VH-VL binders against q0atu2. Designs and how they scored, part 1

No score or structure here was measured in a lab: all are predicted.

Target 1, 119 residues: q0atu2
Amino acid sequence: MLDKKARIRTSREYRNVFEKGKRLSGRFLIIYYVENALDNNRFGFITNKKIGMAVIRNRIKRQLRAIVREYQGQVKNKHDIVLVARAGIGKSSFEGMEKDYIAIMKKAGLFARNANKID
Structure headers, positions and changes below count from the first letter of each chain, unless a header shows other numbers; antibody chains are not in Kabat numbers.
F, E and O are the ipSAE of ESMFold2-Fast, ESMFold2 and OpenDDE, as the mean of both directions, binder to target and target to binder. V2 is 0.75 times the mean of E and O plus 0.25 times the DockQ between their complexes.
Where letters were taken out, [cut] stands.

## First folded at step 1 (VH-VL)

Design c1 (framework fv_daclizumab; at its last look DockQ between E and O 0.52; V2 from the best seeds 0.00; counts 0 for: pae E 11.0 > 2)
Fold by ESMFold2, look of step 4:
Structure c1 (fold): chain C 119 residues (1-119), chain A 119 residues (1-119), chain B 106 residues (1-106)
Amino acid sequence: as target 1 above (119 residues)
Amino acid sequence: QVQLVQSGAEVKKPGSSVKVSCKASGYTFTSYYMHWVRQAPGQGLEWIGYINPSTGYTEYNQKFKDKATITADESTNTAYMELSSLRSEDTAVYYCARGDEWYSDFDYWGQGTLVTVSS
Amino acid sequence: DIQMTQSPSTLSASVGDRVTITCSASSSISYMHWYQQKPGKAPKLLIYDASSLESGVPARFSGSGSGTEFTLTISSLQPDDFATYYCQQYNSYPLTFGQGTKVEVK
């Protein structure tokens, strides 16, 4: 599980990231990200109704949280990051989501300069 | 069920302004972004910008930042776009389109409003 | 800005033909949308996220591609398919469309 202080929790916090942040798309994910004024990162997760029923959306959200947790030590600090699941993610494997996450985080420049350790 | 109904065609003189309306029905107005897209005669589609109706936040294509002003009225479920300092090259059909706040897929479009600028 | 370039600009075809339209992005993107537009009408979403058919779209439409190259295919052209087709990227703002590909009767 992600620590409570590492979660984006309020509607205002989400809106700030969507409206002020940068956006990059991967195969299964879109990320929005912006610098914050904290000493840590915060993560948010969005699974849209277009993905499927609630049980499917909850499974995908759990998988994404596990992926983020595994690599969070490699993420540059002071960022709010929202992961938005794309409609096709329901057909992906855990490995497919993981590879997509790594690729888009590298492209965004959000991994620290030791990003090769996650390869 | 979901419907976007735009105001009627306008014929305007150069230097004047026009305000196009887009009335939404059949869904929760504040749950989706409202985008504006234009199409000059015989030409392709150009994205102008969007408004988040729940917050009033707008994002503009830089090309249109001094031309268009996008607003929304939550009480009437209506989005507006005002075009200022009209020139002949502003002659186009202007569409409103509903976008998912995360994917920017335009699943419902207004019927379009022809704005003709002639002297 | 990410520029989307479609080819061909115009395509003459007959009912029954296989039609292929290409959309090239100026930098790598992962997903994009395809729209169909008939004269005097608003665009209609056909394919979202490069390859997923929108509800009610016939199976003869398909999309594929990744990186900078994306393709819309109509496997057997029907009379209702004579229209202009646009690709649209959602990788970054401003959102941009391709210039369009008009599919017209031969």
Scores: ipSAE 0.006, ipTM 0.618, lowest interface PAE 11.0, mean pLDDT 87
Fold by OpenDDE, second read of step 2:
Structure c1 (fold): chain C 119 residues (1-119), chain A 119 residues (1-119), chain B 106 residues (1-106)
Amino acid sequence: as target 1 above (119 residues)
Amino acid sequence: QVQLVQSGAEVKKPGSSVKVSCKASGYTFTSYYMHWVRQAPGQGLEWIGYINPSTGYTEYNQKFKDKATITADESTNTAYMELSSLRSEDTAVYYCARGDEWYSDFDYWGQGTLVTVSS
Amino acid sequence: DIQMTQSPSTLSASVGDRVTITCSASSSISYMHWYQQKPGKAPKLLIYDASSLESGVPARFSGSGSGTEFTLTISSLQPDDFATYYCQQYNSYPLTFGQGTKVEVK
């Protein structure tokens, strides 16, 4: 699991990202991102009822956390990033989710130049 | 049950202003954005903007940035849209619509408010 | 802004017909929403996020598509389905709608 300092935890923090950040939509994910005043990145995850039952939401959240954790060290610093799961994500494979994450993060310019990502 | 009830039809002179209200019930007012959409007679739908009632944050369609002002009163669960410097082209049915902060799908709509601008 | 273009603008069909409405986006988007509107009424959400059926909406409605092309399908048109349908993108602000497709009785 992500380090506590790497997590967006409060409603205020989430709202700040949603209102002041930029948004990009991928196939399975919407990301909201904004620069923060910290020395580290923070990640938030939204899996609402549109995705499906609680079991599905929890599974998706675990998978997204795993993906974010895997690539965490390659993300540009000083960003708050919220991943919002889209309704169709429940039908996606883990690989599909990962691919979408990589694609959308690249589009957002949030990966470091030397990041080793799947094209 | 979720309901959005808008104020009644308005007839205004050019150059005047009008303020349309949208009272929400059946859900937590601050948990959803309130969007405004207009529809000119016989025409399609145009998104005007939205407000986050929890923070007061607003975002507008550039087309309406100088035309519409969206506000919300949490104490009364009411969203407002004021239209200024009314012209005949502003004649339309104006809808409030509930949307979440992720997908911007409008699952509940007000009944609409006809604003007629004529000399 | 992302322009949404629906096809056709008007569609004449009979009860029982399979009806297909397309929505083309001026740029690639992930998904969109579909609404139904009847005269004198507010729009009603039918499909959200391209293919998810809104609660209470009959299963004869379905949505598909990706990129720049999206489709709303009514498998078997019912009398209650004669209305105007709109697509709406939520990829970026400003949110934009298609011009609408009126499904009328043949």
Scores: ipSAE 0.588, ipTM 0.890, lowest interface PAE 1.1, mean pLDDT 93
Fold by ESMFold2-Fast, scan of step 1:
Structure c1 (fold): chain C 119 residues (1-119), chain A 119 residues (1-119), chain B 106 residues (1-106)
Amino acid sequence: as target 1 above (119 residues)
Amino acid sequence: QVQLVQSGAEVKKPGSSVKVSCKASGYTFTSYYMHWVRQAPGQGLEWIGYINPSTGYTEYNQKFKDKATITADESTNTAYMELSSLRSEDTAVYYCARGDEWYSDFDYWGQGTLVTVSS
Amino acid sequence: DIQMTQSPSTLSASVGDRVTITCSASSSISYMHWYQQKPGKAPKLLIYDASSLESGVPARFSGSGSGTEFTLTISSLQPDDFATYYCQQYNSYPLTFGQGTKVEVK
């Protein structure tokens, strides 16, 4: 699970990321990201009705949080990042989501070169 | 049931301004973005911009940044688009359309407002 | 800006035909949407996120594709399907549409 301090929690904070941040689209994910003033990273997760029923959306959120947690040490500090699950994510594997996350974070310039060596 | 109802047709002189309204009903107005799209007679669709009614944040196609002003009134569930410095090439049907924040998929559209600019 | 180009601009078909409309993006995109527009009416969302069928849309409509090439397929054309079809990208602002493909009676 992600620390409480590493989660975007308020509507105000989500709005800031959407309205002032940059957007990049991957295969299964869209990320919105903006530099913050807090000296740590914060993550938000959005699964809307287009993904499927609440059970499916909750599973996807749990899997995305697990992926973010495993790679959090490779993310450049001082960013608010929101992950939005795309409609097709329900058909992807966990590994497929993980690969998409790594690819899009590297493309955004938010990942270190050795992101795959978190151990 | 979701409905977007637009104001009636307008005939305007070159150099004038026009303000088109789009009244939303059947859903929570602040939960979706409101986009504006135009279609010149016999031509395709062109995106103008959107507003987030919950924050007032707007995003514009750069082509329209100095011409279009999009606003929203939460108390009446109404979005507006004002066009200034009208020219004959602004003659078009203008649509409001409801979009998801992440997908920008326009699942509901207004009926359209014909704006004719002639001298 | 990402330019969306549709092929063909006009397509003549008969009821029962399989119809395929192509949309090409000027740069690689992940996902896009398809709309149907009938004369004098607003567009209607058919397919979102390249391949997901919108609620209430007949199963004869399907979407596929990735990168720069996307297709909308109507498996068995019905009289109600004679219309203009538009693709739209949402990978970057400004949002852009294809120029449209008019499906008309042969």
Scores: ipSAE 0.127, ipTM 0.741, lowest interface PAE 4.9, mean pLDDT 88
ESMFold2 (binder alone), look of step 4: mean pLDDT 94; pTM 0.951
OpenDDE, look of step 4: ipSAE 0.550; ipTM 0.884

Design c1a (framework fv_daclizumab)
Fold by ESMFold2-Fast, scan of step 1:
Structure c1a (fold): chain C 119 residues (1-119), chain A 120 residues (1-120), chain B 106 residues (1-106)
Amino acid sequence: as target 1 above (119 residues)
Amino acid sequence: QVQLVQSGAEVKKPGSSVKVSCKASGYTFTSYYMHWVRQAPGQGLEWIGYINPSTGYTEYNQKFKDKATITADESTNTAYMELSSLRSEDTAVYYCARDFEYGDSLFDYWGQGTLVTVSS
Amino acid sequence: DIQMTQSPSTLSASVGDRVTITCSASSSISYMHWYQQKPGKAPKLLIYDASSLESGVPARFSGSGSGTEFTLTISSLQPDDFATYYCQQYNSYPLTFGQGTKVEVK
C-alpha cells in the first residue's frame, strides 16, 4: 500500500491537478500530472462506474496502487499525479495495466529512461 | 469550504411522504456522488442509496427501492430524498454524505442530519 | 449482502488506555473505512482504505487489516475519543456498516 503522505485525497488537490496539470492517455489509463511544492510525490486514483460494479472498481484501484508503489522510486520528485482508469481496464490483466503505466510515465518524462522493474 | 446543509426536522403522519433536501456548497456539485444514510434512534447506520448528480443515475439499497426516491437539481446544487408511505419504523435521522474519489463510497463530508418523526 | 460485525459492541476505558476495535466481514473485502460519531452529531471520517488517516485526525488513531479482519487502534485514549465507531465496506452494494462500538468512560 502507498503511504498516506503519497495520496491525493482532498477535492481541492484533485482540482489543482485537473486544472493546472498536463494530460496523457494510454490504452487503459489517463494520467493528469503537475509539479507540486512538496518534498514528495502524491498519487490519486479514479475508477468510475463505467468500469463496472464496486468490487471490480475496488480491485482495479488496489492493483493500480500496487503498481504505483512498486515503481515509486523511479518517479521524478515533486509531482501530483492522478491516474484515471478507462472503461476497458476491467478486461486488462495486471501485467497489461503495469505495462501501460510504465509506457505512459516514460512518455510523460516522469520516469528515468530505460526504467525497468527490478527482478 | 465544503458544506452540506440539510432541511429542518419534520413530523409526519403514517402514510404520508416527506422530502428532505441537502444543499451543497464549496465544491463542484456534479463531480461527486451524493449518498443518503439513515440512523434510527439508538441504532446504527443504514445506507439508502446514492445519486450521480451529473447523470441522474441512482443506486438503491434493495430494502429502500420502493420507499426512497433520490433526485438532484444541478441549478441549485441540491440533492433530495423523498420517502413515501411513511411508517413509524421510518423515524430516524437522515444524512446526506458526499462520496469522495468518484464512487469509492468514502464519505468525507456529511450533512448535519434531518430528524424525521413519524407519529400518529 | 456483506455483513460487518464489530467486536466488542461496547467497551469501557480510561484516558491513556490503548483501545482496539475489530471489524469482521462475512466475505473477503479489499478495503474498508472507519467513522467516529459523537452524540447528536453526524459521523466523521477517521480512517479510509483500512489504514489511511484522514486529514486533521490525530496520529493516535491507526487502522490495519486485510481480507476479513480489520482493526482500529487508539494508542492513548483522550477525553475527546469517547464516541461510537463504525466500520464500512465498499466492496459491493448494498454498502454496509458494522453495528458500532461504543467507547465509554470506565
Scores: ipSAE 0.006, ipTM 0.568, lowest interface PAE 10.6, mean pLDDT 85

Design c1b (framework fv_daclizumab)
Fold by ESMFold2-Fast, scan of step 1:
Structure c1b (fold): chain C 119 residues (1-119), chain A 121 residues (1-121), chain B 106 residues (1-106)
Amino acid sequence: as target 1 above (119 residues)
Amino acid sequence: QVQLVQSGAEVKKPGSSVKVSCKASGYTFTSYYMHWVRQAPGQGLEWIGYINPSTGYTEYNQKFKDKATITADESTNTAYMELSSLRSEDTAVYYCARGEYLWDESAFDIWGQGTLVTVSS
Amino acid sequence: DIQMTQSPSTLSASVGDRVTITCSASSSISYMHWYQQKPGKAPKLLIYDASSLESGVPARFSGSGSGTEFTLTISSLQPDDFATYYCQQYNSYPLTFGQGTKVEVK
């Protein structure tokens, strides 16, 4: 679960990311991203009807939030990022979605390499 | 202080084997891949392979599959590379280097000091 | 295997010069890394993921490029920068390096 402050919640905020942000496409995911004026990152999630029935869309959304939460410490500060699931994502494994997320975030230059790995 | 310390220089005869060590300190050993790279005198860098110390999984450059064996010992935070059936062409400085585990980028941010292996009759 | 070709192989320059080294991949790659090596020493990471400056590396070093063409730039060459530079791809195994570019005093 992401904290409320780490989530894009309003239609105005989603619109800002779509209109002013950069776009990168992965295998199962598209991200739209823009630098924000806050001292934190915010994430949005879109699973449209082409993915499948509500039960599938809700599962995908929950899994994407879990992936984002796991890697949130590696995302460069001060960004609004919207993840849009592509139609084929419903047939992907959790691991497949995770790998696609990592690849696309790296390509966008949004991952910091100095993540703390001390146990 | 993150550091990789390798064993000392070796002089070996053709047909023999050599085992080079690389001791890691200052970080969680199982959180990074350990790669091996060689450099023949006056030549460029050539990737040999890596080990994931957490799983024991190894990947080799096809050129070295029958030559190199990479292992790791978690109890001592030490990686090893053994070269068999040495030829004069194996004369090189051998480096260990850590690579990013999480992202599979394999950027080598920390390197050992190198071990010169000389194969001479 | 992905072949990495650097240009030039040798470059003569003076302190204060802007130096640009290029690296061409035989197929499209997502990210690549640049290393500096001085005689008798291990390579040192300078740039990771094509354009990200490694911690502790002077700001005069920068990387750019995508696909098959990448560049390393030193904006104002210092005496400490005379060295051999290597690019590396991580896109597929085996991992491969360029042949190196030696930056020497003019």
Scores: ipSAE 0.000, ipTM 0.539, lowest interface PAE 16.8, mean pLDDT 85
Fold by OpenDDE, second read of step 2:
Structure c1b (fold): chain C 119 residues (1-119), chain A 121 residues (1-121), chain B 106 residues (1-106)
Amino acid sequence: as target 1 above (119 residues)
Amino acid sequence: QVQLVQSGAEVKKPGSSVKVSCKASGYTFTSYYMHWVRQAPGQGLEWIGYINPSTGYTEYNQKFKDKATITADESTNTAYMELSSLRSEDTAVYYCARGEYLWDESAFDIWGQGTLVTVSS
Amino acid sequence: DIQMTQSPSTLSASVGDRVTITCSASSSISYMHWYQQKPGKAPKLLIYDASSLESGVPARFSGSGSGTEFTLTISSLQPDDFATYYCQQYNSYPLTFGQGTKVEVK
């Protein structure tokens, strides 16, 4: 699980990302990202009920957290990043989610140049 | 006002098919799942399945996976359920019900009036 | 599948009585809902998410519980409350209902 300091936790923090951040859409994910004034990145996760039942939404969140954690060290610092799960994510495999995350993060230019575990 | 209006009662022979419609009004059709629930005479409620009108994605109760086909037409705000190979035990009132919203409710807050399907020789 | 078991199946009561219906889930669930159904009518949502009162539902209705045990309470039964009540889990597929509790006049 992500460290508490690496998590967006408050509505105000989420709102700040949505209002001031940039938006990119992938196949299964939409990311909102903005620079923060911290020395670390913070991640937020949003799933809506259109994805599926609560058990599915929770699974998706766990999977997304796992993906983010895996690549956390390769993300450029000082960013707040919110991952919004799209409706189709419920049908995707973990690998599919991971590929989409990598693709969208690359497109956003959020991965460090020395990123090595990117497929 | 928010409402679901279903098609009228049906009388069918065994082996035939029937397609029940459920027209939604008063809300954004694609923002809610549309569920179907069956109630045999004098019996309880059985969940059949649902459709996400926004994506067309469906989930079925395993019991009805070979019995029911759920579809939706966004252009007419109408959900459909087709029952195939009808048998006498398929005789029931069939309800459509509005389900999950994006952020708010996770219950069936709006129901159609029900459609009686009678299967008899 | 998650089985939902209501107790009792039938309940005889009088106007003004406090009525309690229980619903037991075969496994822990996050979302429990309660419906009221009258003969020849579609079910009506009463309580959602275990304890939230649906808009327009009288305050005499309340719900509580978590995990595997849930209850619907009518603080003072009114003539309009004689009906069949169903619990329903919205935790996982397939969605399932309790067998129903018929509240009838004593």
Scores: ipSAE 0.015, ipTM 0.630, lowest interface PAE 7.9, mean pLDDT 90

Design c1d (framework fv_daclizumab)
Fold by ESMFold2-Fast, scan of step 1:
Parts: sequence; structure tokens; C-alpha cells
Structure c1d (fold): chain C 119 residues (1-119), chain A 121 residues (1-121), chain B 106 residues (1-106)
Amino acid sequence: as target 1 above (119 residues)
Amino acid sequence: QVQLVQSGAEVKKPGSSVKVSCKASGYTFTSYYMHWVRQAPGQGLEWIGYINPSTGYTEYNQKFKDKATITADESTNTAYMELSSLRSEDTAVYYCAREVTDYEYTGFDYWGQGTLVTVSS
Amino acid sequence: DIQMTQSPSTLSASVGDRVTITCSASSSISYMHWYQQKPGKAPKLLIYDASSLESGVPARFSGSGSGTEFTLTISSLQPDDFATYYCQQYNSYPLTFGQGTKVEVK
């Protein structure tokens, strides 16, 4: 999946994004994002109990990581971005999550207009 | 090196309680769920429940809701399972087992050695 | 509850044999794992997510299947493989295991 360099890993780093970052809501996703002082982007993923049982939350996390990886080349560099899954995401399709991700990233100004899936 | 070390065997009277411990080492305790699984003598595996040590959230098999209480102590990296109102049918080996919370697989990759709880008069 | 049923309950085999164990779920599942248990020991994870080989597990073990039918295969049985094997679903709570398949010396 995502290189370890591209992951937000610590509670402290997540807190920084939540406290200092901008927030934007989509249909199935909320993103929090802030410019970092690094040479690369980092992504975090939050699936809480409101989504459903652990098997559903784990599936959603895997699918979101796959989506982020596939479109990572379209994301403006030097950002920490946390994806928070909304309660309704458990009933969405993979395509629905993918479409929502692209739409919200474009709205945030973090994404190229004609973002394409990595082959 | 990852280790889960459980407390020793217990022999208990019907109606009593027992608290089994599972001490984790070699990894970040709060990054993994801790599950409890039992195995009655000569029988198969039966899932009891889990705890997320980071949040304290627990999930139980309905069969064990009134029997088992799962807790975790982050300061000692130890998970606990308390069994109440013991009956002879609670006689079993009880295992703790960890599960990754953030990665793509959900399997129980490390298990404790097991704790035999015998309930007899 | 999702019921996991293994077949056979016991099988007798010789070293070098190809052994197959089947696991049937009462409803479609995407997440299932296989474990090996030797007498007096805790179970050991062999295969996760139906077909992924756990680190340190010999390549003679493989898993396949989807939906409701899953298979564990041992391509060339070794003396160390005489044990009881369990499948497990991780699709819904409560998590459930198959009843086990005991692989015995013929």
C-alpha cells in the first residue's frame, strides 16, 4: 500500500492536522488538511465505531488506502491529509468512495482538475 | 520480539470469579486489538470478545455478555478477562490473541500460551 | 451468526500426500483465516484473507476460495503437519470458527 513515509502514524501528528488544518466534507468522507514542512504528502485514515463493526471499518480503511495510493500523483505536494469516514460509508460502493474522494480533493484545491487513476 | 504471557492455571469453585491476565511485550500495546478465545477440553475454538486498548471499546459474543468482562491497563501493557458466576461448563483453556487495527489483514498473528480454568466442586 | 462448517472432520494421510480441507460459510464472506493447532499449544495463523501466506509458514500451505467455499491445501504433507486445522470468519460478530479438521497419520 502507501509507503511508510507517506503515512501519518502518531496521535500527535493526527492532533496537529485536526487542530491546525482546514476541514471539508463530502458525502462519505471528511478531510482535514494542512501544509507540512516536509518534501512529501502524508495521509491518515480514521474509521470510528459509528461506521459499523470492525470488519466493515477494516474493509473501508483498506479501500480508502487503495484509492489514495492510486491517485497520489495528482495531490499537491507538502500536505498532511486525514480522511475521516462518515457513518454512511459502510453502504457505499468502491466507485462511490473513489468519486467522493476525487470531488472533495478538487474542492480543497489539492487535486488536479483532470485527476486520473494510476494504471 | 512479540510475546503474550498469560497468568497460570486456576482451579475454582462454582459461583466464584476468576481474572486471567495477558501481558504484552515487544510491540505498541495500543496499536492492536486484544481478543479472547476459549477452548473446552477436546473441543474447538470459541470467540469471547475483544478490547481496543487505545479507546477502551469492547465487543462481546452475546453468549458471554453476562459472563466475561474484558479490560486493559496501558500502564502495564496487560489485558484482563474476568469470568463471573463460574459453572462447570466454563472449564476451558482461555487464550488471548492480538489483531492489527490499521493494516489490511485481520488475523490473530500472536497468541498467549493459554490459561486453563477448571471449575469443579 | 455465520456458521463455519469444515469437511472432513478427520482425515488420515501419509507423508507426501496432497491434503485438502474445505470450509463452508452459511453466508457470503470476504474475510476468513486458517489456523493450525498442535496438542497442548495455542493456535498458529497460517493463511489470512483466504489466500495470503503468513510469514514463516512453509510454501506447501495455500488457501483459495471466495464467497461461501474456501479450501486449505497442503501440497506435500510433512510429519510436522499432523495437527488440527481451523477456519475462521471475520465478516460479522460474533467471530466464528469451524469445528476443526484433524489430520492424522494413516
Scores: ipSAE 0.006, ipTM 0.547, lowest interface PAE 13.1, mean pLDDT 85

Design c1e (framework fv_daclizumab)
Fold by ESMFold2-Fast, scan of step 1:
Structure c1e (fold): chain C 119 residues (1-119), chain A 121 residues (1-121), chain B 106 residues (1-106)
Amino acid sequence: as target 1 above (119 residues)
Amino acid sequence: QVQLVQSGAEVKKPGSSVKVSCKASGYTFTSYYMHWVRQAPGQGLEWIGYINPSTGYTEYNQKFKDKATITADESTNTAYMELSSLRSEDTAVYYCARDYSGEFWDTMDVWGQGTLVTVSS
Amino acid sequence: DIQMTQSPSTLSASVGDRVTITCSASSSISYMHWYQQKPGKAPKLLIYDASSLESGVPARFSGSGSGTEFTLTISSLQPDDFATYYCQQYNSYPLTFGQGTKVEVK
């Protein structure tokens, strides 16, 4: 359920994140991220055919959006972040994806200090 | 029909520079990244870098960062690769290749015919 | 850099043979492609994303594998298939190719 302003929507905006952003790889996710000039964070999501059939890819996209929404208050403001699902994500649990997301975001310095312990 | 047409063969002296062109037709030039790859005689393929023609952003193989300059001219749908300070080891066929955009990045689906650059004294 | 190593470097085969070419990555990867190159010609995309057949490529070509080991198979070799084959990874920059596998007439 991410609102309109929190979504990366155009191909040009995705290209900007891939080209100018930093990359970090986790077990199930790769993130590309860059500071933006806006007053908010924006997220993009990419699932490719390597993950599985459309029904699996759509489930993964919904679950990733839910995870991002749950933790959006802990993400440092003014960033564009694209999540790319790796091939093995289709075999992970929701909790496995969530833990991978938290780990990557912490490593990127994008989570507030102690965000997942205090709140 | 999608096509990439490269400039003709060049013979250059050591220490000079060469600029190879790659003219795109049959698709929206700014919608696809353009890669450059070289192949020395009898050797395999070596990636040089890419350009996003819509933004001008370039990514280089570190080996070529101080040697290759990749540019694009949207008005003529042409990508360029310039090599400076040429050495005999730069003798190779240089290819431009379109990046398949959509689902799988860094996939080179359409290639130019190649440009032979020979560096000799 | 991720190193891609192909095996064999040279393969001698006859028309009608099943040909198998392997590509080994120095670390686990999720993204790779296969290309075919004939003498004096530019490479041609054959298989993308390890197993997806490029449009216009004959069904006798197939790709498989994951992690560090990937395979290109030609189920029944045809005269047009005598060429050099290259794997390429996209797991990280710089993009790297295998050294090539030359399929030549036995």
Scores: ipSAE 0.006, ipTM 0.563, lowest interface PAE 12.8, mean pLDDT 85
Fold by OpenDDE, second read of step 2:
Structure c1e (fold): chain C 119 residues (1-119), chain A 121 residues (1-121), chain B 106 residues (1-106)
Amino acid sequence: as target 1 above (119 residues)
Amino acid sequence: QVQLVQSGAEVKKPGSSVKVSCKASGYTFTSYYMHWVRQAPGQGLEWIGYINPSTGYTEYNQKFKDKATITADESTNTAYMELSSLRSEDTAVYYCARDYSGEFWDTMDVWGQGTLVTVSS
Amino acid sequence: DIQMTQSPSTLSASVGDRVTITCSASSSISYMHWYQQKPGKAPKLLIYDASSLESGVPARFSGSGSGTEFTLTISSLQPDDFATYYCQQYNSYPLTFGQGTKVEVK
């Protein structure tokens, strides 16, 4: 799991990202991102009840956290990033989620130029 | 009041290009995505794509990826859609529509009045 | 792509009738919108998120459904309701619409 310092945890922190950040939509994910004044990146995760039962939502969150953790070292520093799961994500494979995450992060320009394992 | 006003009807020859405009007013232009949807005569609705005016990011329907180019000008609160290599099959009313934003994405809550593009020899 | 199929394509009804339009998705989806369009006019949002009534829309309109089956219901058809209705999914890109259901006067 992501380190606590790498997580957006408070409503205030989420609100800041939504109000001041930029938004990009992918197939399965919407990301909000904004520069922070810290020395590390922070990630937040949001799932809607329409995605499915709590078990499904929790699974999705676990999968998204795993994806974010995998590529965490390749993300440009000093960003708060919130991932919002879209409705179709519940039917997506892990690889599909990963692909969408990579695509949207690339579109956002959030990956370092020397990032590896990026399709 | 929130309003989208599109440019006027166009008559074009095959092979030419056309650029339709959509001017937004009554809200913060950069806070909402702008969709484009077409409707051929007597037919249903087809989603073309959208733009995030804040970032310039675009998403296209694969069917229109080589046909439509969507742009936005924040300084004038105007979204554009350019159609290239026009064919008779491109004859349709083209709509811009504001994304709902908020909790539900890809919801088109405000629409322009539509722009008829007619392609004929 | 997710295909949306509406039923029926055309519906003849009278004022006061209860009208039900169905929309079937080619795969399970979570999000659905309904639009109303009158001749020569742009579509108008009626229902969002399957069952939420858009502001300003009369309460006689309602939406329901989940999975692959969704419905739009007009409890008592009014003269102003004769139009074409479209469902739209936003579960995944590309966004897709149903082919439309024209509600006309019997």
Scores: ipSAE 0.015, ipTM 0.644, lowest interface PAE 8.8, mean pLDDT 90

